# VH-VL binders against a9kqm9: the designs that were tried, part 2

Target 1, 255 residues: a9kqm9
Amino acid sequence: MRIIISPAKKMVENIEALPVCGEPSFIDQTNQLLTYLKSLSYEEAKEIWNCNDQLATMNFERIASMNLKTKLTPAILSYQGIQYQYMAPEVLEKDQLEYIQEHLYILSGFYGILKPLDGVTAYRLEMQAKVNLSDKKDLYEFWGSLLYNKLREETDFILNLASKEYSKCIERYVTEDVRLVTCVFGERKGEKVIEKGTYAKMARGEMVRYMAEHKISTMSEVKKFDRLDFSYDENLSNETKLVFLKGESNVRDRK
Below, E stands for the ipSAE of ESMFold2; O stands for the ipSAE of OpenDDE; V2 stands for 0.75 times the mean of E and O plus 0.25 times the DockQ between their complexes.

## First folded at step 1 (VH-VL)

Design m3 (framework fv_emapalumab)
Fold by ESMFold2-Fast, scan of step 1:
Structure m3 (fold): chain C 255 residues (1-255), chain A 121 residues (1-121), chain B 111 residues (1-111)
Amino acid sequence: as target 1 above (255 residues)
Amino acid sequence: EVQLLESGGGLVQPGGSLRLSCAASGFTFSSYAMSWVRQAPGKGLEWVSAISGSGGSTYYADSVKGRFTISRDNSKNTLYLQMNSLRAEDTAVYYCATEGYYDEWSAFDIWGQGTLVTVSS
Amino acid sequence: NFMLTQPHSVSESPGKTVTISCTRSSGSIASNYVQWYQQRPGSSPTTVIYEDNQRPSGVPDRFSGSIDSSSNSASLTISGLKTEDEADYYCQSYDSSTHVVFGGGTKLTVL
């Protein structure tokens, strides 16, 4: 089994609490993207990042001086935000860290796909970014089937804890001999399930930590996730979609 | 109308106990994480405790851990703070606030009007 | 655990621009979002900036937020100062171990 999860927009550098253990698998493709980004004008780069002037200036300067071999931080400690706060990688025990190093992959617009302890430099480049690199119009075209092929070589069971922006680069290539199972963390509103961004990110991070603590390797074990008041719902789930609902059913209607 | 209304504050002696309530209206209470933030007279804001939307996760400032307990009753749209072993330094206006709906762990959006707790002999 | 340090007070004349800094003592200021809250005397805090530089509905565009990695600081800038801007201003960020961290607050006086 392999687990895929989204990165975060905020990143830190120079965190040494855990060692860097490995180089990103597609560092050559990353170098192509870095060369491209360094060639852009400030206005062109800002359009790609879709952010304010302060963030654009910071990232423009970061890219100009970036070296993929220096100022490396383990990927799992570099990404910041609520998903990674709930995962709490810095407090994992040795055997739990070994579990995520073997099973977890972080998807990345810039690096493609990362193991937790792969050495990275801070960047801003979301998978939806519109690039103009050779004959490629966006990062989905740039990465193509490369990320899926890497996962396919290692497993026939992929648990998706990534957002749709990132999981699309895997989903489009799935064949019948691979089980891609997506976890949905939502709240029932009548007969609809609403997945709220903040709580979904909390649950995705917590699920990774839960899986590491229990050394989970099967779908039956994943279904036992019960943290953050989420519980598995058999009736809303199927072979490719596991739905976890927050709270008891019909709480809204019984008030 | 979206609002939070605190109650339960008052005068209490050192070593005493007090329970604060925060009544929510105008929004889906169970969808929001909630926090208690306090402010001593003439001083700054100090975070006290937080609870997830479902109540499954709780967080406490080091200064109150072991003495205060945060809880919620989603069927009543109410947040609680049980305060035990009160000290003079716990004297403050206590605010409840919503948290965690800016797509990240990022902001308090809705604040109550506050309730005054005075710990004095 | 880290601290967020703000100046105790700042003052400026009506119509001018003022900037309030918020400096993080350890770790990068950019690692987590920074929010800014305004508290007028006798009132509850209200959000003027969230997620580093975003304005809530109803907050005028003369309020802006920024991050400066070189000084490890966040800043709140208020242009076209008005007397109703007199208030205490607090920055706030998150830490994985302590959850919520507030700055000490800055009293803004509009002369």
Scores: ipSAE 0.000, ipTM 0.410, lowest interface PAE 12.4, mean pLDDT 85

Design m7 (framework fv_emapalumab)
Fold by ESMFold2-Fast, scan of step 1:
Structure m7 (fold): chain C 255 residues (1-255), chain A 123 residues (1-123), chain B 111 residues (1-111)
Amino acid sequence: as target 1 above (255 residues)
Amino acid sequence: EVQLLESGGGLVQPGGSLRLSCAASGFTFSSYAMSWVRQAPGKGLEWVSAISGSGGSTYYADSVKGRFTISRDNSKNTLYLQMNSLRAEDTAVYYCAKDSYGDYEGYYGMDVWGQGTLVTVSS
Amino acid sequence: NFMLTQPHSVSESPGKTVTISCTRSSGSIASYYVQWYQQRPGSSPTTVIYEDNQRPSGVPDRFSGSIDSSSNSASLTISGLKTEDEADYYCQSYDSSNHWVFGGGTKLTVL
């Protein structure tokens, strides 16, 4: 089994709590993207980042001076935000860290796909960014089937803990011999399930930690997730979608 | 130019209600979280509430939780704060502020502030 | 919950450099963005530093921000001090539990 998860927009550098253990698999493609970004005018780059002038100026200067081989930070410690706070990778035990290094992949617009301990530099480039490189009009076209093909080489069972923006780069290539199972973390509003962004990010991070703590390898074990007041709902779930509801009074699998 | 303009402040009796508005211009409103920050006369700044760019996540200071509701209308580029069960301690200038970081599902800090609107809860 | 502690006041002469500290009581200062706000008497706050060390358009490069993980503190440094820099200065950060916190504020006097 492999787990896929989203990156974060905020990144830090020079965190040494965990070692860098490897280079991103598609560093050559990342170098193509960096060369492209360095070639853009400020106005063109700002359009891609879709942000205010202050953030655009910071990122423009960051790209201009960026070196993919210096100031490397393990990916899992570089990405900041509520998802990664709930995952709390810096306090994982050795065996738990080995679990996520074997099972977890972080999706990235800039790096494509990352192991937790791959060395990265701080960047801003979301998967939905509109690029014009090698006649590719966006990052989905740029990455194509590369990310899916890497996952398929290692597993026939992919657990999706990534947001739609990122999971789309995998979903369209899935074949019948591979299972892509998506976790939904939501609340009931009448007949609908609503996934609030902050709670979903918390739950995705917590699920990774939960899986590492219990050395989970099967779907039946994933269904036992019981943290943050979430509980598995069999009636709303199927073989490709696992629904966890927050705040339900009847919790069957709380242990 | 990015601009934020608050309105709706005024004098209100304890236990009363008031709704503040903040009109935003000069940026893609839906891409940024927004917040309300208040300042009592002669005191420091106090964060009150925040809302993600999508409106899907809302956050409240413990002092206002259950009484205040933050909301936004992205089609009108407007942020709101509905204040119920007002207390004398809620007397303050209320500022709206734009998040500095373009994470539409998170909130981190302010880069642009409005001019503020005064709310006075009379005794 | 966490607290951000600033000195209540600082003073310095025109043309000199002043540094205002902001110490975090729990959690790492480096893990969450720090912003700095300037408020002159009778005015709304304005941002002088965002995202640890970035300056908004129109803020002079005399203003700079830094993070020191060893003391768990952020600092605002103002060089070439001018009388117009007299103001209250506030730091601000947040935590993973979605609490946003301001420091108590520092009154800067230029004499």
Scores: ipSAE 0.000, ipTM 0.438, lowest interface PAE 11.2, mean pLDDT 86

Design x1 (framework fv_tixagevimab; at its last look DockQ between E and O 0.17; V2 from the best seeds 0.00; counts 0 for: pae E 10.5 > 2, placed apart)
Fold by ESMFold2, look of step 2:
Parts: sequence; C-alpha cells; structure tokens
Structure x1 (fold): chain C 255 residues (1-255), chain A 119 residues (1-119), chain B 109 residues (1-109)
Amino acid sequence: as target 1 above (255 residues)
Amino acid sequence: QMQLVQSGPEVKKPGTSVKVSCKASGFTFTSSAVQWVRQARGQRLEWIGWIVVGSGNTNYAQKFQERVTITRDMSTSTAYMELSSLRSEDTAVYYCAADLEYSSSFDYWGQGTMVTVSS
Amino acid sequence: EIVLTQSPGTLSLSPGERATLSCRASQSVSSSYLAWYQQKPGQAPRLLIYGASSRATGIPDRFSGSGSGTDFTLTISRLEPEDFAVYYCQQYGSSPPYTFGQGTKVEIK
C-alpha cells in the first residue's frame, strides 16, 4: 500500500528534528521548473503564484537564489498547516517514522512526488498553477504519467488522502492493475456527504498518524478509523471510495 | 522560541520623530518580512508598511508614504520603523509583526510600543 | 482600498454557546487572503485563521472560518471563558494598503 497526501503552501526550514534521508526522485524535472520560474518577470511570476506583492517579492527573491542541493529540510517537516499539525510527524516514534517513510508520498507541483525524509527547499508552486512550459500547457501535462508510474512500480494499492487538485495528477493515469481508493471525510446532510475543508484536513492528517501507529496496510484496516468522531459508513462507500462521517457512528459493527 | 521584542514607550512633541525597534529571535530573519501596524485607543488596526528582510524592499501605505521609513539590520535581526513630523493623531500603540509562512498574514506580533504625541 | 465591515459590533453570549461573526468586504477578496485575529485587552492581536479557513499553529479546533467573495464568517463552535475578546478580520490579497475590520467584541452575557 502507498498513501498519497497533499503538500501545503506554508513551508519552514527545520534542521534539527529529523534527518534528511534522500533526494527527490524527480529532481531533474524540478530543475527544469526552477529554470522556467527564473525566466519569468516579476509580474508573470506574481500571476502564476496568484498572490499579493509582499508574497510575490519574497518568492521572486527566493527563486533567484535557490539551490536545490543545499540548506535542505525533510519534506514532512517543511510543510505546515492543519493536516500536518494533526499528523504531528515530529513526535512519531522510530518505527512509526519507518512506516511513513515506506508507505507515504507527498505530492508537489515543484518536486512531483516526495518521500517524507527527502530533502527539500521552500518553494511556491501549486499543481494547478497556470504555467506555460514550452509545449506543456500546465503542470498536469508536465508531470504526465511520471508520478503514477513511480507509485505503480511499488504497489497495486494507492490510498488517496490528497485533495483533488493533487490527486488528479495520479487519477488521470491509473491502470486496471492498481486500485486507487479515496477517503472522504464529511457530514451527512440529507443523502449527500458535505466536506468541510478544515475537518477534512484534520482527518487526513489523523489518518496518516493512525495508520503509522497501527502499521496499517489493508483497506479493511483503514475502514476501522474512528478518530475525531469519524466512523466508516458502509452504505455511502464503495470499492474506490471510503466514506467517514462525523458524529453519526464512531464504532465498528459488531457481530 | 519565536519572539519579537519592541523598544519601550515614547513620549514625543509634535513635529519630532520616533524610531521603534523590533528585535527578532528564534527564526530565520533573512527569510521573513516584517510588517508594521498601529492602533489608536478604541480604533481598528491600521497597516503602515512592510519590509522584505532579505532585499530591504519596502512598501508603505499612501497615508504614511511621506513620513515613514522602515529599515532593518540583518546582523542584529532587528527591524526599525521611523515616523517623522509627528502629530497628536499619531498617538497609538505601534506593533511589528513577522510573516514567516509566505502568507502575508501576521503570524507573530511584538508586544507593542506606545507612542504618545503631546505638547 | 477595500473596506471591511464586521457585524455584529458586540456579541453577548455565555460559555458553551456557538458564536458566529461576520465580515463583509466592499469588493471581492480572494478567500486565500482573508485572516481573523483575536485581541484581548492590553495584548497584541493573535492570528486565528488565515486563507479564510486555515487555522494558525496552536489554535484550537473550535475556531473555524469560511466564506468567499465579499462575505466571510468566523465560527467558535463552543465558547470557552478565554474566548471572550475582540475579533478582527483582515484582507491581504489586494494591493496595499492591507485593511482590517472594525472588530466584533464577544462578551460574557
């Protein structure tokens, strides 16, 4: 099993808590993207980053001086946000850290796909950014099937905990020999499931932590997730979608 | 531990200037921006300007453009805001705040510096 | 310049109740660049929510934000005694100046 999650826009340097234990698999593609970003005018870059002048100025300067091989932070510690807060990677025990290093991948518009302890530098580039990379009209075309092929060589089962923006770069290329199963975290409103973004991000992070604590590797084990007042709902779920509802049922069915 | 420590209270006469310092510790100062806001008693927060620490680039609100200068000293991890030609309506608490997360929101705040302008 | 108008001006509630605070912008604001702050008397503001809906580091899960365009909401699902304070919204997505709302005071009934 391999688990995919989204990155975060917010990134920090962290040189002490965990070691860097690898290089991003697609660093050559990252170099191509860096060259492209360095070729942009300030106004072009600001438009791609879709941000205010203060943030654009900071990132424009960052790109100008960026070195992909020095001053690196483990990817899992560099990304910040609600999902990563609930995952709490800095307090994982050694065997739990080994679990995520084996099973967890972080998707990135800039790096493509990352293991938790791959060394990264801070950047800003969302997967759906409106880029024009030579004859590639967006990042989804730029990455093509590379990210999926990396996963496919390692597993026939992908658990999707990423947002649609990021998981789309995998979903477009899945083949029949690999199962892609998406976890949905929400509340039932009538016959629909409504996701509230804040709670969904908390649950995704907590699911990674839960899986690391129990060393989960099967879909049946994933269905037992019951944290943050979520519980699996069999009726709303199917072979490619696991639905977890908040506040309706937080126990497994008993026989 | 992340900290922004500002200089102490100031009492100034109209027509003079004030320079408030903001010393950072516990984070990488050169990869941040420092923002300055003020708040008169009972009033909303008012943005003054920012400085991108690495480059020294500044941006000021139009209201303050002719009277404010924001600087930094990277060797001491300190930002400064100087406001000249003080008027009584400049009486306020002045805050520095740091943006460490590339969001332009005000992540960390100094304790505030009271500046009182009176004859 | 984008003007932010908060409502209500004062919200009188008891601990355990749900608080709903509104922020209306004079022009559309990208939800990526709206923030909420809490300020207690004699203290600097504290960031609660950024990007309209993301909680800042160390902020309890009872705080949540939502909204887009010109209408944004801060919700406190169950008020705690320490939540009685003034709350400000801020936009930082348009060109400067960045602006704040006038505040909503949440006080003990």
Scores: ipSAE 0.012, ipTM 0.569, lowest interface PAE 8.1, mean pLDDT 86
Fold by ESMFold2-Fast, scan of step 1:
Structure x1 (fold): chain C 255 residues (1-255), chain A 119 residues (1-119), chain B 109 residues (1-109)
Amino acid sequence: as target 1 above (255 residues)
Amino acid sequence: QMQLVQSGPEVKKPGTSVKVSCKASGFTFTSSAVQWVRQARGQRLEWIGWIVVGSGNTNYAQKFQERVTITRDMSTSTAYMELSSLRSEDTAVYYCAADLEYSSSFDYWGQGTMVTVSS
Amino acid sequence: EIVLTQSPGTLSLSPGERATLSCRASQSVSSSYLAWYQQKPGQAPRLLIYGASSRATGIPDRFSGSGSGTDFTLTISRLEPEDFAVYYCQQYGSSPPYTFGQGTKVEIK
């Protein structure tokens, strides 16, 4: 089994709590993207980043001076935000860290796919970015099936804890002999399940920690997730979607 | 630990200029953006402008554009905000805040500099 | 320019209670560019939440942010004595100026 999760827009460098242990698998493709980004005018780059003027100016400078091989930070410590706060990777025990290094992949517009301890430099490039690189119109075309093929080599069971923006780069290529199962963390509103972004990000991070703590390898074990007041709902779930509902932890009350 | 330390309080006459400093310590200054914000007593925070330290590129709120200049000195890791043609309405605490992590989050704030404009 | 309106202006509560603070924008703001700050008398503002929902470093988990579009909320699940302060929202979207709300004062009942 392999787990995929989203990156974060905010990244830090020079965190030394965990060692860098490896190079990103697609560093050559990342170098192609860096060369492309360095070739853009400020206005073109700003349009790609789709961000405010301050952030665009900072990132334009960062790209101009970027070196992919120096000042590296482990990916899992570089990405910041509520998902990573709940995952709390810096305080994982040795065996839990070994678990995530073996099972967890972080998706990235810039690096493609990362193991937790791969060395990264801070960047801004979301998967939805509309690049115009050679004959590719966006990052989905740029990465193509590379990320899926990497996962396919290692497993026939992929647990998706990534947002739709990132999971699309995998979902598009799934064949019938590979099981891609998505976790949905929502709350019931009438006959609908609504996934609130904040709670979903919290739950995704907590799920990674939960899986590491319990050395989970099967779907039946994933269904036992019961943190942050979430509980598995069989009626709303199916073979490709596991639904966890917030506020319905008492199984008795559902009948 | 990152710290921003601002210059001390200023008392100025109307029509003069004031230059407030904001010194960064603890981390590299060159990868930051510094914003300036002011707050008059009992009023909301008011954004003045920002500078991207590496390039020196600046942007100012329209209200201040004719009177404010934001600069930096790379050798001393210091950002400056100079406000000219001072009026009594410019009496406020002036804050610098730094984005050191490329996210447009203002994680680090100076302690504030009180600027009093009076005759 | 985008105007941020906070409500209520003053929230009078006791320690242990839940505080819910609202920030409404005059036009849609990307959640990526909305922050919440706490300010105590005589002190600089302290970043609590950035990107509408992400806690800043060192901020206790009793603080949470939510919302999108024009409606944003800061929630303090269980007020501690040190939480009585003024709270400001800020937007810093694609074009300046960055703007702040007028503040909500959370005071002891």
Scores: ipSAE 0.142, ipTM 0.639, lowest interface PAE 6.2, mean pLDDT 88
Fold by OpenDDE, look of step 5:
Structure x1 (fold): chain C 255 residues (1-255), chain A 119 residues (1-119), chain B 109 residues (1-109)
Amino acid sequence: as target 1 above (255 residues)
Amino acid sequence: QMQLVQSGPEVKKPGTSVKVSCKASGFTFTSSAVQWVRQARGQRLEWIGWIVVGSGNTNYAQKFQERVTITRDMSTSTAYMELSSLRSEDTAVYYCAADLEYSSSFDYWGQGTMVTVSS
Amino acid sequence: EIVLTQSPGTLSLSPGERATLSCRASQSVSSSYLAWYQQKPGQAPRLLIYGASSRATGIPDRFSGSGSGTDFTLTISRLEPEDFAVYYCQQYGSSPPYTFGQGTKVEIK
């Protein structure tokens, strides 16, 4: 089993917290992107980043001096956000870190796909960014099936905890020999499931932690996730989607 | 729970300074940006400035550039807004708001701090 | 600086009716960085929409945002009693200042 998650927009440098244990699988493609970004004017780069002048200036300076080989931070510690807060990788025990190192992948617009302890530098580049690189018009085309193929080489079961923006770079290429299962964290509203962004991010992070703590390896075990007031709903779920509903735990006890 | 708690109301004389605090809890403060906004009674929201907590970089509205200083203390997860040379027209409720992932989604707001400037 | 102009200044409607609020920018704003806020008397603003069309956490489906370039719209499909408030748009995708519109008051008819 492999787990895929989204990155965070904010990245920090923390070179001392955990050791870097590997290099990104597609570092050459990343270098190609970096070279491309370095070739851009400020205005062109700002358009790619789709951000304000403050952030654009910071990132422009960052790219100008970026070196993919130095001042590296383990990927899992570099990203800052709600998902990663609830994952709390900095307090994972050794065996839990080993688990995520084996099973967890972080999708990235810049790096493509990362293992938790891959060395990365801070960047700004979302998967949905529009680029004009060679004959490719965006990062989805740029990466193509490379990211999926990486996963396919390792597993026939992918647990998707990533947002749609990132998971679609995997979903588009799924073959019959691989089972992709997406977790949905939401609240019931009639016959619909409403995903609240903040709670979904919390739940995704917590799920990763839960899986690491219990060394989860099967879908049946994933279904037992019950943290943050989430509980699995069998009726709303299917072979490709696991639905967890918030605030439904009391209803289960009444049945 | 993620929240911002601001300091209490202030009564100041013209020409003095006021410093309002905004303490964050429930999220990683160092990975956020904080904007300050004020609102006079019955008036529109007015943007004062913001700070990127990690870098400490700030930007201020031109109106306040000479009188406002926004700072942060990462050790206490607190942002500050100091306004000097206070005038009667500075009487307003001052709000802080945080963007946790630099997505410019300011969905966390403080409760507001009333600052009254009177002779 | 980018100036945001909201219209109308006041919108008088009854519960159950559809509300359409406009926010016009003096220059093009990236859709990723246009937000709508709701403010009730004596309360801090509450984020409703971010990225022009994304609902914030906990915001009901009756609220929706649309638009691009210089023209943005907040729609309340069916007004609830609790929806009568002042609504502000804010841009934060270009150069500072990240100004607000002047607000639209939605009041009960």
Scores: ipSAE 0.018, ipTM 0.485, lowest interface PAE 7.8, mean pLDDT 91
ESMFold2 (binder alone), look of step 2: mean pLDDT 88; pTM 0.910
OpenDDE, look of step 2: ipSAE 0.017; ipTM 0.522
ESMFold2, look of step 5: ipSAE 0.006; ipTM 0.424
ESMFold2 (binder alone), look of step 5: mean pLDDT 89; pTM 0.910

